# VH-VL binders against GTP-dependent dephospho-CoA kinase: the designs that were tried, part 10

Target 1, 172 residues: GTP-dependent dephospho-CoA kinase, of Pyrobaculum arsenaticum (a4wlj5)
Amino acid sequence: MTCYKLSRRRDLFAFPYPLTVWRDPPRSVEVVRDFVESYDIRHIYTVGDVVTRNFLEYGLAPTSVAVDEKTRRGIKVEGLGLYKRVIRVNNPPGYITEEAWAAVEEAVEGGVLIKVDGEEDMLSLAFIKLAPPRSVVAYGHYLGALVAIPVDWYRDSILRLFNYLEQCQQKA

## First folded at step 21 (VH-VL)

Design R5 (from I5 with light chain Y96F)
Fold by OpenDDE, fold request of step 22:
Structure R5 (fold): chain C 172 residues (1-172), chain A 120 residues (1-120), chain B 107 residues (1-107)
Amino acid sequence: as target 1 above (172 residues)
Amino acid sequence: EVQLLESGGDLVQPGGSLRLSCAASGFTFSSYAMSWVRQAPGKGLEWVSAISGSGGKTYYADSVKGRFTISRDNSQNTLYLQMNSLRVEDTAVYICAKDWFYFYGYFDYWGQGTLVTVSS
Amino acid sequence: DIQMTQSPSSLSASVGDRVTITCRASQGIRSWLAWFQQKPGKAPKSLIYAASKLEDKVPTQFSGSGSGTDFTLTISSLQPEDFATYYCQQYEDYPFTFGGGTKVEIK
């Protein structure tokens, strides 16, 4: 897949989509767990160091994860040995590079740790686009909330946001 | 190292009851779904039941619904299978299996199993 | 329920032979297919997940392929320790279901 860049209407990508949980861990993870069990969710993908750490620590291990390789948030994520495949990608802030797309394509099958050089935020859109049915994509909101997107409910709406992305070169 | 050790297998009469246990070690027990799989003598594998890490969600094969109950004690790292109204066709080695994730469905580790024999 | 049809039920082969086992699902299961090996009196051993991904420490002579409804386990060069029974399993949806098994015997 081609490289994409966020160039317009950044505010649309900051919107808190359901589920939005404002509670701190472990309660935030418990809320997502209850949702996962209630709706027979089979695939959980996390984007971000903090959300990945919290999910692993509080007993909701993601199927695949994307984290910042440089741990810019100063958080060490434990339990990453769970994943049998590690993929390193370069992904500048506001981009979804071609190599990032390829990594997510493999990651949706499960058991993948994507280590991102740059920022992983936009990979949430890639996961939402490529995730199989019965999937949840979770990430941290800038205001501190946990956001969990049930893909079956919101995929089409979120994919419309791609109209505000532009094609770019793999290396920004 | 992940270890799964089943126990509780015995000889029982039709209509009887039995409770199996699976002692787990080497991983964070409550983070993973667990399943029971059985194998009749000289036959193939049959999935029996599954339970989420928290214990809040359970699944059963139609052949055991209403008769078997899967449960877990996360404080003891133990999986259970309560079997009631046992039938001759329930005779099998019962194996506990660990899910790779919370609800993925791939079993990355298996126990050796415990033999349950139902006979008159 | 999703039925898994595995073939053949048994086969005889020699060390060094190429062995192919097939598994067919009654409906599309994407890539949610696993392969297991079981030796007499032993616990099953996981070989392949997601139809084509090798489990850790699994020898490279094993490979999996396929998607949708038709899947294949291939042993490129059969080794003495590979004589066993093999099973496929779908985990697309509950109830999980297994193929009938394939016993690989010494010719």
Scores: ipSAE 0.890, ipTM 0.943, lowest interface PAE 0.6, mean pLDDT 93
Fold by ESMFold2, fold request of step 22:
Structure R5 (fold): chain C 172 residues (1-172), chain A 120 residues (1-120), chain B 107 residues (1-107)
Amino acid sequence: as target 1 above (172 residues)
Amino acid sequence: EVQLLESGGDLVQPGGSLRLSCAASGFTFSSYAMSWVRQAPGKGLEWVSAISGSGGKTYYADSVKGRFTISRDNSQNTLYLQMNSLRVEDTAVYICAKDWFYFYGYFDYWGQGTLVTVSS
Amino acid sequence: DIQMTQSPSSLSASVGDRVTITCRASQGIRSWLAWFQQKPGKAPKSLIYAASKLEDKVPTQFSGSGSGTDFTLTISSLQPEDFATYYCQQYEDYPFTFGGGTKVEIK
């Protein structure tokens, strides 16, 4: 099925695409809450342990989430029992593997916790491509900002990043 | 462990007013949208109104717009429905329902309901 | 508003029978459809979300299928506790709407 790996121009994947919120939580989460209420957003997806923890803690329960649950910097994500379907995938750094892609296909319908062995960062692109209309995909920027992508406005522009990915082979 | 307990249902005359409450426990109340759903005696389910977790966004069925007001008090974990200009057609069991997420629309928990009767 | 047409309005069946209930949406709702069970005098009980995904602790005789506009709830082998009224609900957009219900009665 679908597998991608990062080939070049990693700097473009780190660009702070709109909407980027340069505020610490809870203020960052409050900005996204105001946006989702004002623009009738129907679904919220989070990628990353910090973003997911902040959304759950500060009262913006996401439709589905992806985390790796590593305890780097002592981060613990509470409230993951909300998700009734847990999908575990292997996803090496710089990849969106076939199994990770399939997990996101299921997760966009709601109620899914994706637990990633490896790195989950690239799954944000899969969520942006696969999310239904009226969705927001949120992830962390490495400089500390919260990025929240309203897919109706920005999906096509951001999906041009797929030009810098290569397809990969996977065993069935 | 999640509980939704409705109260405030009563017999009221047409044109009257009534306020329903739903006491919530067992979850972080402010993290989820909440809805009122009603069921007239012997009839099916009808969605009435919803409110976002913050209380900042509300939605209403056309049949109740302008007459009903949904609200919530997150410090008391309570959902409200203020019903004004009541009609006999508003007679129903009113049920409090919890959204699974902040916004989604599938209700993972339901209350038992409170009966509102509008009759002369 | 999205109208939900549910069929049949009632049916009679025996324990062990296969039961099929259908809902049709007036426009595409993707997979944003739920099924609920309600017994007399009780609150609705959630069975299925996202058209086909079983709620926790729902018995395995229940299954859901469909997408777009046409949806089906199947009870593969009816049990004594399954005599109830069943409702579909779309949650694509507000106002959320329900099918008219299907009363499953003992023959």
Scores: ipSAE 0.812, ipTM 0.915, lowest interface PAE 0.8, mean pLDDT 91
Fold by OpenDDE, fold request of step 22:
Structure R5 (fold): chain C 172 residues (1-172), chain A 120 residues (1-120), chain B 107 residues (1-107)
Amino acid sequence: as target 1 above (172 residues)
Amino acid sequence: EVQLLESGGDLVQPGGSLRLSCAASGFTFSSYAMSWVRQAPGKGLEWVSAISGSGGKTYYADSVKGRFTISRDNSQNTLYLQMNSLRVEDTAVYICAKDWFYFYGYFDYWGQGTLVTVSS
Amino acid sequence: DIQMTQSPSSLSASVGDRVTITCRASQGIRSWLAWFQQKPGKAPKSLIYAASKLEDKVPTQFSGSGSGTDFTLTISSLQPEDFATYYCQQYEDYPFTFGGGTKVEIK
């Protein structure tokens, strides 16, 4: 898929989500778990080291995950051995590179650990775009909340955000 | 090393009841969905039931719905299958299977099974 | 429910042979298809997940392909330890369903 760059209307990414949890773990993970069970969610994808760590630690193992390879946040994520496939990608902040797209395409099938050189934040949009039905994409909000997007309900709305992204080359 | 060990299989009469157990080890038990799969003698495999890691969500095959109850004790790392109103066609080796994730549906590990025989 | 039709039910082959087993779903299941191996008196062993992804420690002679409704398990060169019964299983939706199995016997 085409490389995208976040350059316009960054505020659009701050729209309200159906499941925004301001509780700390383990309660935040429990809330998502209850949602997953209530709505027969089959696929859980996490974007971010902290979110991934929390989900693994508190009993809601994601189907696939995207984390920062450089561990710039100083967070050690345990339990990543669960994933059979490891994909390393370069993804600068504010971008979704073609390499990242390809990784997410594989990751939505499950069992993939995407190690991102750069920042993984924008991969949440990629997961939302490519995730199968009955999926949840979870990531950390910049204000500290846990956001869990039920893809079936919000995919179209999220996809409209791509209209405000610029196409780019794989590397900026 | 992941290990799944089933027990409780026995000979029972039609209409009888039986409870199976699956002792799990080698992984964080409560993090993964578990399933029961059965195999009648000389036949193929049939999915029976599944339960989420927390135990809050369960699924059943139509063939056992209303008769079987899947449960788990995460403090004991044990999966259970309560079988009531047993029928001759329930005769099978009952195998516990570990889900790769919470409800992904791919079983990465299987037990050896325990034989349940329902006969008059 | 999603029905899985597996074929053939049995086949005879020799060591070194190429073996192909097919599985068809009654409806689209995307890539949510697994293959596993079972030997008499033993626990099933998982081989393939997501239709084409090889499980850890599974020999490379095994491969899976397909998406949607038609799937194939291929053993490129049958080894002595590969004589067993193979099953496909869909996990697109509950209830999970298995193919009828394919017994691979020595010729």
Scores: ipSAE 0.886, ipTM 0.946, lowest interface PAE 0.5, mean pLDDT 93
Fold by ESMFold2, look of step 21:
Structure R5 (fold): chain C 172 residues (1-172), chain A 120 residues (1-120), chain B 107 residues (1-107)
Amino acid sequence: as target 1 above (172 residues)
Amino acid sequence: EVQLLESGGDLVQPGGSLRLSCAASGFTFSSYAMSWVRQAPGKGLEWVSAISGSGGKTYYADSVKGRFTISRDNSQNTLYLQMNSLRVEDTAVYICAKDWFYFYGYFDYWGQGTLVTVSS
Amino acid sequence: DIQMTQSPSSLSASVGDRVTITCRASQGIRSWLAWFQQKPGKAPKSLIYAASKLEDKVPTQFSGSGSGTDFTLTISSLQPEDFATYYCQQYEDYPFTFGGGTKVEIK
């Protein structure tokens, strides 16, 4: 896929899309677990060190994950040895690079840890686009909530955000 | 080291009941779905039942639905299969299997199995 | 239910032979297919997940391919330890289902 970068309407990317959980872990993870069981979700993807740590720690082992391991809060994510395939990508803040797209394409099949040099936040959009049916993509909201997107219900709506991205050329 | 150890297999008459157990160790038990898979003597593998990590969601093969109940006790790291109204066709080695993730469906670890024989 | 048709049911081969085993699903399962090896009296051993991805410590003579409904396990050069029964398993949806198995025997 094409390299994209964040251009305009940044407010729409910060919107707390459904399902947004304004509770501290483990309660936030428990809400997602109940949803996943109730709606027969088959695949769980997490983007971000905090959300990935919380899902692994509180018993909702994700199918594949993306982290940067450089979060300013010093979050340590244990249990990443669960993932048998590790893919390293460069992804500057506000971008979805071509190599990030390729990594997510592989990761949606399961068992992948994506390690991002840069920022992983925009990879949530790549996961939402590429995830199979019956998937949830979870990421952190900058105000502290957990966002969990069931792609069957919200993929097309959220992918309209690509209208506000700008194509770019990826340089090593 | 992940270990799955089944027990409770026995000889029983048709119409009888048994409860199988699978003791799990070496991983965070509640983080993964678990399944029972069976294999009749000289035959192939048949998936029987699955349960979510929390125990809140269960699934059954049509051949056992209504007769078998899967459950788990996460405080004891144990998976169970309550088998009622047993039939000769239920004769098999019953094997405990661990999902790789919470819900994925590929089993990364298997137990050795416990033999259930249903005959007069 | 998703039915898995595995072929052949058995085959005879010599050490060094290329072996090909196929599975066909009754409906599309994307890449949600695994391959397992089982020797008599032993638990199944995982070989391949996601149709083509090798499990850890699986020798490289094993490979998997396919997507959708048609899948293949290939053993490029059969070794003495590879005589076993092989099963495919779909994990697209419950109930999970296995192919009937392929017994690979010494010729």
Scores: ipSAE 0.792, ipTM 0.907, lowest interface PAE 0.9, mean pLDDT 90

Design R5 (from I5 with light chain Y96F)
Fold by ESMFold2, fold request of step 22:
Structure R5 (fold): chain C 172 residues (1-172), chain A 120 residues (1-120), chain B 107 residues (1-107)
Amino acid sequence: as target 1 above (172 residues)
Amino acid sequence: EVQLLESGGDLVQPGGSLRLSCAASGFTFSSYAMSWVRQAPGKGLEWVSAISGSGGKTYYADSVKGRFTISRDNSQNTLYLQMNSLRVEDTAVYICAKDWFYFYGYFDYWGQGTLVTVSS
Amino acid sequence: DIQMTQSPSSLSASVGDRVTITCRASQGIRSWLAWFQQKPGKAPKSLIYAASKLEDKVPTQFSGSGSGTDFTLTISSLQPEDFATYYCQQYEDYPFTFGGGTKVEIK
């Protein structure tokens, strides 16, 4: 997989794609849990420290997770010992690096904690692209909502966002 | 330390009923799906039933569907299997198994099992 | 329902031998396959998840391979404690199903 970086139409990356839950935890997690049970979802992936903390705290243990473990929001994520495989990647803000792609490729098989040096938010797109059928990829919206993407219904539509990314040129 | 302790196995006549329990400790019980797996004497493993962490979704093998009911009490950290209309072929050690995640299907921990014997 | 065909049903081997056990799924299950070890009178012990990933504290003579429909458990050099029955289990979809088991006996 090729390194990508943010370029055009950053507003589209901030759009609250379905499903977006405009409720605070634990209610936001409960909505996703009900969805997962009702629609035969087999795998749950979380990207971001807040989302991961809330899922682990409120009883919806994800198959694999990606975090940067920074405290800028004052968040500590407990329960990460659940994941027996820890992969560390460098991923600058606005990027999906080659090593981030490789880590997500392993993580979609389950049991992986990806620790990101940099920013993890773009890994949501990598998870959406690589997740198996019957998966949900969950991440936070900057206005405080929880976004949970059921990939069977929305993968192709959301992956059109790659048209607004540029391929990376450095490190070649 | 994760611990799963089954109980309630007994000798019962065909057509009878039993309720199995599995007491769980060492993990946040409600965060994980749970399963019952059985093993007839001298035979292989057979998956019987699963329940989601909330208890809101259940699954059954065809051989037990309509006769067995899986449930859980998250306030007591206990998994149950209500077995009705028991048959001789239900004779087995019944084993409680923990899913690694909320849903995944790989069992990271197993109990020792409780023996159910169905015999006239 | 996804049927799992495991072979052989039994085998005899000596300490130090390389042992290969296979499972075949009736339809594609990607890498959603686990291997378990069971000794007489004991609960199953988890060995491998995701077809090839070794569980914690499982000795390195164990390895798993395969994807799709064909899967293999390999014991590279059989140890005295490895004489047991081995089961594969698919977890792609409910109902989850096990292979019939392979009893590995001392020759």
Scores: ipSAE 0.825, ipTM 0.919, lowest interface PAE 0.7, mean pLDDT 91
Fold by OpenDDE, look of step 21:
Structure R5 (fold): chain C 172 residues (1-172), chain A 120 residues (1-120), chain B 107 residues (1-107)
Amino acid sequence: as target 1 above (172 residues)
Amino acid sequence: EVQLLESGGDLVQPGGSLRLSCAASGFTFSSYAMSWVRQAPGKGLEWVSAISGSGGKTYYADSVKGRFTISRDNSQNTLYLQMNSLRVEDTAVYICAKDWFYFYGYFDYWGQGTLVTVSS
Amino acid sequence: DIQMTQSPSSLSASVGDRVTITCRASQGIRSWLAWFQQKPGKAPKSLIYAASKLEDKVPTQFSGSGSGTDFTLTISSLQPEDFATYYCQQYEDYPFTFGGGTKVEIK
């Protein structure tokens, strides 16, 4: 898939979506778990080290995950051995590189750990675009909230954000 | 190392009840859905029931709905199957299976099973 | 419910043979198809998930293909330890359903 760059309206990605949870773990994870069970969600994808850690720690193992290998937050994510496939990708901040797209394409099938050199934030959009039905994509909001996107409900709306992205070439 | 050990299989009469257990170890039990799968003698595999990691969601095959109850005790790392109103056709080896994730549906680990025989 | 039709029910083969087992779903299940191996008196062993992804420590002679409704398990060169019964299983939706199984016997 084509490389995309966030160049305009960065604030749109900071929008508090309807399923934003303004609670700390474990309650935030419990809320998502309850949602997953209530709506028969089958696939859970997490983007971000903190979110991934919290989900694993508090009993909601994601199907696939994307984490920042260069996380300076001193957060060690335990339980990543669960994933049988590890894919390393270069993905600069504000980008979805072709390499990242390919990784997400594989990851939506499950059991994939994407280790991102750069920033993983934009991969949430990639997961939302490519996730199968009955999926939830979860990531951390910059204000500290947990955002969980049920793709069946919000995919079309969120994909409109791509109108604010520019096609790009993958940075070497 | 993931281990699943079933127990509780026995010989019972039609209409009887039996409770199976599956002791799990080697993983964070409450993080994964668990299922029961059964296999009649000389026959294929049949999914019976599933339960979410928290125990808040359960699924049943039509053949056992209203008669079987799946449950779990996460503090004891144990999966249960309460079987009531047993029928001859329920005769099978009952196997506990671990879901790879919370509700992905792929079983990455299986137990050896415990034999339930329903006979008059 | 989604029915899984597996064929053949049994086959005889020799060591080194190429073996193909098929599984057909009554409706589209995308890639949510798994293959399992079972030997007599033993627990099932997971081989393939997501139709084509090989489980850890599974020999490379095993491969899976297909999507939608038609799926195939292939053993490129049958080994002595591969004589067993194989099952496909869909996990697209509850109730989960298995194929009828294929017994691979020694010729």
Scores: ipSAE 0.880, ipTM 0.944, lowest interface PAE 0.5, mean pLDDT 93

